# VH-VL binders against o60147, part 3

Target 1, 175 residues: o60147
Amino acid sequence: MLEKNKYLYIFRHIQTNQVLLSQGNVLKKTALFQLPYPLQKPVAPNGMRPAKLRKDHWVPLLKVEFPNESMFQSVFMQLLNYRKYRSVQPLTSDLLKLPIPVRRRKIMRQEVPNTIADLADILNKEKFPENSVRLQLSDKSDSEYADWPPSVQIDSEEIKLSRGFREKTTVDEAR
Below, E stands for the ipSAE of ESMFold2; O stands for the ipSAE of OpenDDE; V2 stands for 0.75 times the mean of E and O plus 0.25 times the DockQ between their complexes.

## First folded at step 1 (VH-VL; framework fv_lerdelimumab)

Design l7
Fold by ESMFold2-Fast, scan of step 1:
Structure l7 (fold): chain C 175 residues (1-175), chain A 123 residues (1-123), chain B 109 residues (1-109)
Amino acid sequence: as target 1 above (175 residues)
Amino acid sequence: EVQLVESGGGVVQPGRSLRLSCAASGFTFSSYGMHWVRQAPGKGLEWVAVISYDGSNKYYADSVKGRFTISRDNSKNTLYLQMDSLRAEDTAVYYCAKDTYSYDSEGYYFDYWGQGTLVTVSS
Amino acid sequence: SSELTQDPAVSVALGQTVRITCQGDSLRSYYASWYQQKPGQAPVLVIYGENNRPSGIPDRFSGSSSGNTASLTITGAQAEDEADYYCNSRDSSGNHLYVFGGGTKLTVL
């Protein structure tokens, strides 16, 4: 389900570098289902629960302001499609030689560069007006993962989160 | 030790509703996600729905989305599937299945299954 | 959506080795789990996370995966292994959908 909005927020997990796409300033629990790899620790055979995940483990990676809702929806859907496409690509033989936990960490580490490159590719293919898309990055060096079109204005303003974003939350073990 | 017991199946007419229950024992029910999986007569397994350990997140197969509702009562160790607007193609044995996760494995799996309850949708 | 493909039937002689295969794009991203189902009975987990056996599953059952293919191998097949075998994987889209293979009927001759 798409929500009406002209802002795209992308969040990064501080420990794994996995990314989440959000249609607003609030990270919803359901967004965690975008992740290809669980964030939960293993469940013990005796049924003990894994440790809780906290919302403060997620930090803004970037914020994009689009001229209108239609452009936001188009880019958002294309970005989800790019992520799906990456999920079905064959793993390299080098990755398959690694133990599963090490393999997962290497793959997750690449989600930030990959997401930024995907976003830039989508924006380069769309013919938006010059300086019509505002991109704010938490770390400006992340802009170097891609070449940006003339439609994109990159700025250095801090990305402001809602007051409720930092409240503790529990993640579903079934995902 | 771990047991899942389904109930509530039966014969119903198309367009009617039916509610399935799954009573769980032998594990900490409130710590695990739960699934419904069905199997039409002579056919293969089809995943139907999942619910999180606390009931806050629910996901459905496209074939049942908007018609079925998964829910749970952790105080009673019971999983439910409310089935509305039933169709002939919903005829199947319905299994409840326990979810699990391992950090060292690639994904989730169903470690325990109930015996199943038969739902027949016929006119 | 992407599907998991299994051959509908396979036969093996008593005491011999049989390999049941499961193919699909989701297997490039997720390991398969395998379920044994005998007539009139619920499925039983026999392999998860590529090659892990639950307690009580005989060591003649093993799993492997490569690329878009997962395999269940039974070495020294026994009469009681005659059953339907289903592979399962997560939806490669990451939306928490699960997909089952069509099932393989194993006959032990």
Scores: ipSAE 0.000, ipTM 0.464, lowest interface PAE 14.8, mean pLDDT 78

Design l8 (at its last look DockQ between E and O 0.03; V2 from the best seeds 0.00; counts 0 for: pae E 15.3 > 2, placed apart)
Fold by ESMFold2, look of step 2:
Structure l8 (fold): chain C 175 residues (1-175), chain A 118 residues (1-118), chain B 109 residues (1-109)
Amino acid sequence: as target 1 above (175 residues)
Amino acid sequence: EVQLVESGGGVVQPGRSLRLSCAASGFTFSSYGMHWVRQAPGKGLEWVAVISYDGSNKYYADSVKGRFTISRDNSKNTLYLQMDSLRAEDTAVYYCARDFGDYEFDYWGQGTLVTVSS
Amino acid sequence: SSELTQDPAVSVALGQTVRITCQGDSLRSYYASWYQQKPGQAPVLVIYGENNRPSGIPDRFSGSSSGNTASLTITGAQAEDEADYYCNSRDSSGNHLYVFGGGTKLTVL
């Protein structure tokens, strides 16, 4: 093929289950700006941003391989837009009644299922060619948060790394 | 206490226009997305439209797209629904509802009846 | 299909457990929320985000989901639970952001 494949890397925070999207297999400091607000007291509604990127706190959630940069950029930007819209919603009275640490955890706990559902929703709408998008998860049961279109081929092997996405020896068996 | 009060309903002929208002009180109106949801007599709920907290995003059900316009005035704590080219199928009780998060509706008004007949 | 399908009616004996189901393609990707509506009243949110209850909703109400199906469960049904119940979720197949099910009339015997 003329174009090199492009990868979307998605990380999960080991404690909070917050999610970060990345163009590369290592998170850049600027990835933290995907979270709406810096960590502070009191913390802002709909999001928590750590003061510093702790790379040892972020583990692989999933990786998506696209056949070209155009498809990658479209999906990446749509995912960011879904997250931005969700993050600016005001808090409810029920959430405001909770102690701040409990409220924070409840909000963040939904980021993994929400991101996976958003990804599947985008891929279902984009009408990509059959089997053109390859998905690899750290936990294959996470695929159950959504129904995947024919364009998506889910890799039979889970991501086995406990830190980062540097998989020099991963073999694609879809040949 | 959160209150939402709809007004502007009534009996109108097909093809005419009507504007609904929803007066909000007891909360910071400008911090919440708002919805219109309708219910035809003896029928179920049908989502109609949503507007983001600052008015920058608006979305509509296919059944009303191009005919209805949702808007808000945060300085007056008021949500609006402009309803043009009304049809008999638009006959319903219209509720305004507050978006509580992930587009879930935690407070509803008591509704205003719109009847389109002739 | 963007429709959420609910049984039109369900019955439960007083004090017993009942499940009200909602089925649709969008539920593979998104959680459902559930609304209770009594005659002449506006709907009331009873369950959101899978199994969360707003303040003031009794703990006998719970939610669950699997595949394309979401369920509202009422344990120890009371006479006051007699109402119409609607599921709602994001519309993944059309221009709508959200869609309601057709509603289920719960009768407490």
Scores: ipSAE 0.000, ipTM 0.467, lowest interface PAE 15.3, mean pLDDT 80
Fold by OpenDDE, look of step 2:
Structure l8 (fold): chain C 175 residues (1-175), chain A 118 residues (1-118), chain B 109 residues (1-109)
Amino acid sequence: as target 1 above (175 residues)
Amino acid sequence: EVQLVESGGGVVQPGRSLRLSCAASGFTFSSYGMHWVRQAPGKGLEWVAVISYDGSNKYYADSVKGRFTISRDNSKNTLYLQMDSLRAEDTAVYYCARDFGDYEFDYWGQGTLVTVSS
Amino acid sequence: SSELTQDPAVSVALGQTVRITCQGDSLRSYYASWYQQKPGQAPVLVIYGENNRPSGIPDRFSGSSSGNTASLTITGAQAEDEADYYCNSRDSSGNHLYVFGGGTKLTVL
């Protein structure tokens, strides 16, 4: 039997707290394209987008298990849309007063709570069946960034992973 | 504290059935997949079966497929293994184990011994 | 189904480093998890996801992978590390099937 890919992993960068979405526990290089800023030198944390994906620099923020792939896809795409929307929003006056490096760091620090809040918002709107979505966080306190609908079953224990991948891919090895 | 306690083991004749239980405590049982793993006396570990957190997905080792049924009652925090058409080669200590990450085994019970002999 | 192979027995002197290796085709695609089992006890997860340690596992335990192999390394072996060690990985022939290695008996001298 082949199970549909119904797992959403959200990873955070251990230094910058930037966030990447992943289908499954394999962080792909293409995930870097989720970052709104172009490649800059030097590499992160000074830059917004690192030159290469260092999987060991990314740790799971949370894991979501959906009932099926369709639900996963819906939520995944919506999360990307939320991110895109935020990236094009005008900067607040307060942010504009800050030097660019400081401003960037401040924005990056907000990615984790924003992403969690986005996820909760999306799930609230989707109105999935009660306890049909399993959510596990690396830090349980992160769940406090949002109100979760009854469809979400929050795990009482934290994720214990320290890497941004669990499986090898031939594509990643070839690159 | 996470605890898993297996029960239901015993001595049975070939062809008979036996039902094992695993009582879970100390964690949100309904949030985790669960596994059965067995170990024949003096032998290595053998994965037997897995069930998803909500029971919607089940997978079995080829050696037990069609004979064993894994199930769970989340309201009772209990995992089950229905073993039918038992064979001598099914003799083993049966462990229940909690799924960790994407199907590692981070917590194990102490096991229950099943002996199939004529 | 895929198979994982281990050396049946290895030994290490107290305080020295030992590597236990697991080999199998599935390891080309999946990370291994490692379990320690002492006589009369249930197995204990010691390494997962190539090189992750669960809480309570000493940092002398580490994991690595190369090609179709995965390895558990104990740097500075202690007497209490004497045990059977099993590798586990996904069976590449099935999405949610898993297979254990045959186990390695580690003796600490």
Scores: ipSAE 0.000, ipTM 0.575, lowest interface PAE 11.7, mean pLDDT 85
Fold by ESMFold2-Fast, scan of step 1:
Structure l8 (fold): chain C 175 residues (1-175), chain A 118 residues (1-118), chain B 109 residues (1-109)
Amino acid sequence: as target 1 above (175 residues)
Amino acid sequence: EVQLVESGGGVVQPGRSLRLSCAASGFTFSSYGMHWVRQAPGKGLEWVAVISYDGSNKYYADSVKGRFTISRDNSKNTLYLQMDSLRAEDTAVYYCARDFGDYEFDYWGQGTLVTVSS
Amino acid sequence: SSELTQDPAVSVALGQTVRITCQGDSLRSYYASWYQQKPGQAPVLVIYGENNRPSGIPDRFSGSSSGNTASLTITGAQAEDEADYYCNSRDSSGNHLYVFGGGTKLTVL
């Protein structure tokens, strides 16, 4: 039978270029735990409340369709783990010379190419059927950050940023 | 020459605390992630914890999560492991090791022995 | 967390080839690194990223992987190669990031 949750939705922060992974087409607050650097401090007077998710600050980067839920779960978990491994890797000496805020901004900007490279690395190691994984990007040139295995098919249609990952409405269909 | 020197090991009673240090030299300490790996007497290696180059990210083995705290002082080129609520099964030689990236630990210290017994 | 399985002991005659194996599901997704440990000494990295040698490691050491298995091969074993050998890989779950094999004691006859 058909399985649920075969789509991975990847979002990019409009200012910092940080990346969030989601199993749904709308970000949940818990996705913020993926970030190594907080975007904002707690807003509650007592300082005990978690930062709020600003959904308007996140735009689609890419959507990945897997043939089934098992493959989705495997790749999704591996992407989260790759991020953890990257966070502890050595820092180049040129980056270390920069002031902390400047250094963090440059590291954050690399999350888009890094996430795309990590996805490709995972898919190259996994033995998925030919053309079984479909990628749809908001900017197709971002696919050039990696070499893709035969299991990957890149959609010719780009994701429209104005509506995020939301499904077409009757208004969109009428246009 | 890269050198890592662990210290702070000793005999400690169950339930108590101990803090290990690892003094680094011969490389830019603040550029590297650092690990703690332990080895019980006559047993194999077990990864314990890792800390990123700036201390902003930390990860722990399931067996020590909530009891051990990894930290670093880049101004002193020193890595630390704070061990709380020690158990007999924490008895081991504790090594600090430098993260090389990808899948490996390229340099290891000589180790410091922690014995948890009454 | 995932596990890496190694045979506890293996023997090889001086000058002959020996293969030490490491098996686990994480190896389908991540390469293994290999560590040599002699009695009373700290571990030494001998192979990383499947088949790369750090400077100073003899060319008789090589690595390979296929499916859920990684192997360390010593071609023309020497007396000084007698040691415990550990494989290491990334863990595919949670915040427990690394896992070691149980180790293989190599005896050079």
Scores: ipSAE 0.157, ipTM 0.678, lowest interface PAE 5.4, mean pLDDT 84
ESMFold2 (binder alone), look of step 2: mean pLDDT 91; pTM 0.934

Design l9
Fold by ESMFold2-Fast, scan of step 1:
Structure l9 (fold): chain C 175 residues (1-175), chain A 121 residues (1-121), chain B 109 residues (1-109)
Amino acid sequence: as target 1 above (175 residues)
Amino acid sequence: EVQLVESGGGVVQPGRSLRLSCAASGFTFSSYGMHWVRQAPGKGLEWVAVISYDGSNKYYADSVKGRFTISRDNSKNTLYLQMDSLRAEDTAVYYCAKDEYSGYDWYFDLWGQGTLVTVSS
Amino acid sequence: SSELTQDPAVSVALGQTVRITCQGDSLRSYYASWYQQKPGQAPVLVIYGENNRPSGIPDRFSGSSSGNTASLTITGAQAEDEADYYCNSRDSSGNHLYVFGGGTKLTVL
């Protein structure tokens, strides 16, 4: 019908800080295909690999509202491409000195700042009207990982983790 | 047609140079990492080099580092391998390959037919 | 470590099941992809991401992984499956990005 899918939902893993991108406010199992190489196969404590998406392990990082679906698609695809690019980038000499498990944890923890920086880079290269792209974060201090263009408006209200990306209801606002 | 076509192979003396090309068609070349993989006669596959989609990052197998240079021209949909200081052990069929990402692994979903490089006197 | 070990050769009777294995420390952290190569031909991807088949690859091909081992299983082997099979994975040593196993020559009797 009309243009829909003008929202980008970004999730963070509660333990690893790995990031997943979604077109909907609920993660699909297929989102696991986004996990970057070499970090795509975390070993469980008993040596078994993860069998399925644990939705309770992923919380909102940020929500982006675009002016239209075309710009949403452009930015979404560019972000996915940035993740692919990072998978073949050289590791710093400091990281190479670390044991593999420690190295992986440090790299995974950087996905949040890296994703935010990548988003800002893409938005700085695009020509959008002033205040036409709205960002809503779970932790507003995460906006400090990047310099934002004039097209970006950061919402003063943070995302409530207990509600995920669900809309406010009268029940949620009850005193 | 989705394909990769290698060229530039031939017979060359030790210590000399050769440049291989790989022409890509049927997909968005500038969106994918590209690789060179070689296979010595009667031997297995050996990964040689990779170049990122935008050409900014390159990695090499230790056996070729400092002698081979991978490059690409996205405007021409072409991948290159400049081979300097060639040795007899570089004799192999050289394949170009496109990578693809499933979220859990990188894999080579498209391969060229290969071009033979023979280093002999 | 960083190397992927395959048996050089295996045989299977027509219509029977064969398992080709690939072993290495990198497989604890990364999935293997599998390639089939027939004489004089380029390699063809048959399995990626542990157990995904590209379009056109028969159902008889499957993959699995456990610990430091990845396996390619061919159920009901056909004459046309006779080929060399290579596993590929990430190099965990940081020296290379990718490493191939030595290859397994499958003979279908």
Scores: ipSAE 0.006, ipTM 0.528, lowest interface PAE 10.9, mean pLDDT 80

## First folded at step 2 (VH-VL; framework fv_lerdelimumab)

Design a1 (at its last look DockQ between E and O 0.03; V2 from the best seeds 0.00; counts 0 for: pae E 10.8 > 2, placed apart)
Fold by OpenDDE, look of step 2:
Order: structure tokens, then C-alpha cells, then sequence
Structure a1 (fold): chain C 175 residues (1-175), chain A 118 residues (1-118), chain B 109 residues (1-109)
């Protein structure tokens, strides 16, 4: 069940805290291509791109509603670009001192706050109309990772999204 | 079970005021936007107003802008519609509706009838 | 404000398929939601987000969209489906405004 293309769903991996963007409320297999790591058979805990999407390993991070599909697409693409940019940046001296597995874990742990900050930055630059963008977080405290522009209204209700699956709305809960 | 119960409807003269209430239960009222929708006798549905979950934003249809005020008391799980300067064309059944995100109305009350007549 | 237009009335034979269409500029940007209303009753959400059904709504109800149109389809109409159907969407002309179609009266023959 796909919602309108104006909805951005962001998922995080339960173990690695890697982040996947979704156009729609169901995580697609193709989302794995967002990960900057080569395709390998081992699963993500080692900082690799898993060969298969395990939906049950991904939990909701946030949901964003944009004014229209065009705005959504713009922000979506920009988010991907920000991610790509970070992936090619030189490692800091501090990170280089760490063993590779530890380094990878540390980098991945920053994906959530980085993604949230990226989103806020992008939205700040886009200058959308006031209160035209709605943001719902799985954890309200995550909103503190960034300063949000006036275009963003943060929902008081935390997102209730099943792992890898669509959000359970009030009308869906009765099923 | 989600329940919305409207009250406050009645017969009023043009130019008078009326306040409608909607008592909500069965869901976290303070987490959802709420709407008023009205329906004139024998006519279609007309969206009237929306209020955000925390009351921070309010929007109105042009037909009622400047005359109607939507508000809410989350501590009482109640939605209100203050209707001032009522006109004959405001005659309708007024429904309170629960918003889901900002897209649709997943639950409706049974409505309360407002009749504006001289 | 934006307008949504619907045919005022349509009919369908029992067990047949009927499509109710809503048209308007706002539908280019926003999904439609559909509401069923029977005489003397409050409206009931039947379709949202193009093709999502709330709990309790039969699977014979489906939604679709194309361009500036949205459609509600009833595949295998039942007698109890006789009702007024309204489409709704956000209004593209304003911030967080909403607009209903004029409604379609569905008669099941």
C-alpha cells in the first residue's frame, strides 16, 4: 500500500542504525542501493550492504509530509546527495585511529542524527510555506538533532510504524 | 472505540452566535488535527475548518472566514466551533471529524443541526 | 478555492462494476479520499491515499488516480452500496484547505 508520493518515510536499521529513505510507507528492496557499501553476502552489522532486504530489521525513524510530490522529490534527491557527499569525505584523524570495525560502527551510529540534520538543512534552504511540512518522529527527542524551519510542524504523536511496514493508523488498528 | 459527539446545535436568528462542541473519546485527542464539516439540508459536504493537534494552526473555508472560530481544549478532549454573525446559508448539520495526518477524515460524529432562520 | 467535480448520479446493476470519478486541479498534487453517506447517517471513509481501505470496508471498494482525476471503483456492487459518495482532497489554492466534490448518488439496480 503506497501512500502519495509526497510522503517521505525514513527507516533505521535496528542493529547498525543505518538509514534508508522510502517513497512510500513500505520499504522497498531497491532502497538498499542507498547504502554506500558494496554488495556483499554478509548482513549489515559489519557495515556492509546486505544482499537481501530484511524488513523486520528496519524500524521507523520519521515520516514527512510535503506540500506536493515535486517538493518531496526535490528533498528526497537532496538527502541522497548529502549522504553521498558524506560517504566520500576523508576520515578524521580520530576515526583513523580506531580499528576498522569500530570505525564503521561509529560512522553508522551517526547516520540517524546526520540524516535528521540534513533534512532540516534542506528544508531550511527550500523555504517552503510556513507550516506546510509535517514531521512525525518515532522518538520525539530525535527532533532535537536539528533546528527546524517555520515550514515544519512537528507532530506531537510519535509514529507507530511496524518494522519495515506501513504506519498503523487509527483505521488500520482495528484490522 | 473512537467516538465523536457533537452538541450545541439549535435554532438561531441571523446575526446571532452559536457555539458547537465535539466531545472526543477512544483516541489520543491531543495528537490529531480536528475538522468541522457541514452539510446543508439536501446538499453536499462542505469543509469548514481545521485545527492542528496543539491548536497552533487554524484554517477556514472562505465562506466562514472571519465569522467562525475553531478551537480545542485538549485537557477536556473537546473541539469547539464558535459561530458568529450567522447567516441563513450557515444552516446545516455540522460534523466534527477526526483528521488523519492532514489527508483525510477517518472518523465522523453524527452531527448537530444548526438552523439559522428569522 | 479549488473545485472538485463529480457526476451527480450514476447507476450500476447488482454485481456489476461502477466507477465514480472526481476531477479537479488539486488532484494533481493530492490524493483523494472517498466517503460514503447513506440517508440520515454521517459520512464514512471508504478509501484514502489513492487505494487504501479502512478497517471494515469491503475489498470491492478500490481507488485510483490519473492526472487531475481520482476514481472510486466498486467491483461487484451490492445493494447496500447505494449511497452518496463524496471525494475530498486538499485545496491547492491555499495552505491546508480542503475541498469536497459535489457528491455522486449511486443507485444499485
Amino acid sequence: as target 1 above (175 residues)
Amino acid sequence: EVQLVESGGGVVQPGRSLRLSCAASGFTFSSYGMHWVRQAPGKGLEWVAVIWYDGSNKYYADSVKGRFTISRDNSKNTLYLQMDSLRAEDTAVYYCAKGEWLDYFDYWGQGTLVTVSS
Amino acid sequence: SSELTQDPAVSVALGQTVRITCQGDSLRSYYASWYQQKPGQAPVLVIYGENNRPSGIPDRFSGSSSGNTASLTITGAQAEDEADYYCNSRDSSGNHLYVFGGGTKLTVL
Scores: ipSAE 0.015, ipTM 0.648, lowest interface PAE 6.3, mean pLDDT 86
Fold by ESMFold2, look of step 2:
Structure a1 (fold): chain C 175 residues (1-175), chain A 118 residues (1-118), chain B 109 residues (1-109)
Amino acid sequence: as target 1 above (175 residues)
Amino acid sequence: EVQLVESGGGVVQPGRSLRLSCAASGFTFSSYGMHWVRQAPGKGLEWVAVIWYDGSNKYYADSVKGRFTISRDNSKNTLYLQMDSLRAEDTAVYYCAKGEWLDYFDYWGQGTLVTVSS
Amino acid sequence: SSELTQDPAVSVALGQTVRITCQGDSLRSYYASWYQQKPGQAPVLVIYGENNRPSGIPDRFSGSSSGNTASLTITGAQAEDEADYYCNSRDSSGNHLYVFGGGTKLTVL
């Protein structure tokens, strides 16, 4: 009867700082297809898309709670589209001067702030009710990459999980 | 099935204006950058302009900068090219093309002919 | 720094292999894409990225690159491959610009 709250889960790679979006609290192997096949040369085995999903290399970046699936789907699809089209933006002269491995690392390092800015831009365009969208971050200082609309409530508690967004069953070891 | 259909071509005098349209179907138009590419009779392809998926960024070849304006209406799935101060060298078939990452053009229309002649 | 150069014409015997080349400084940093155009028709994408074929393009078409040169290779050329071929890439001298090569007319003998 009542619409269920829907969550957007965003992961960060511990080494490269690349970002993956998920509607589930555990990454599926197909999430890697969000990362572009590099068009720039040279193509290396460690390009911008890993060959395999190493779940121990992806940690929580942020979680967004939406009051219903319609709002979630609208934001999620727009965010995926922003990421796709950002990858084709012409590069600045300063970036083009860099060796390709250095350039690639700088581009990947921008995925966290760019994703956060894109999310905020989408939410600023939407006319969602005040405080209807809850944002929780692993590092609250990351909220400073963007200006947030009145619809967004930033949770005072950081995400404390070190692996994914699921809590594992804990068993105390015997003394 | 992806379809791009250009319209609005014709014969115009130098110095006059013309507006081209491109009707898109078979894909989510608002998710992709769009381009105009032209081909003068008997000549090669020349890239003209690009517009981002949301219309926020527009870029032009030097040969048309300041005279042509690219635009889009995502609610009507339509791409436009406003061509002002037309010159004889603007005579060409004008294609609209769907961008993929803006680096290549995976689908093309069949083109509309613009002839600029006195 | 922004020009893409192609030979104006090449020929190949039926069933043989042909290579069409495209040279330009931007190809050191960006891949070329390749378009086939038959008389009276719109261009059709045949290769993008390093060596990706869109659906419907025969596997006899392939792409490669080295230095400032990109190549389109057709192995086992057929009569229907007779067409003009254009390369396209980014113009490295300015932001947000694209450039086509002058085109290569392929004749299958």
Scores: ipSAE 0.006, ipTM 0.521, lowest interface PAE 10.8, mean pLDDT 82
ESMFold2 (binder alone), look of step 2: mean pLDDT 92; pTM 0.948

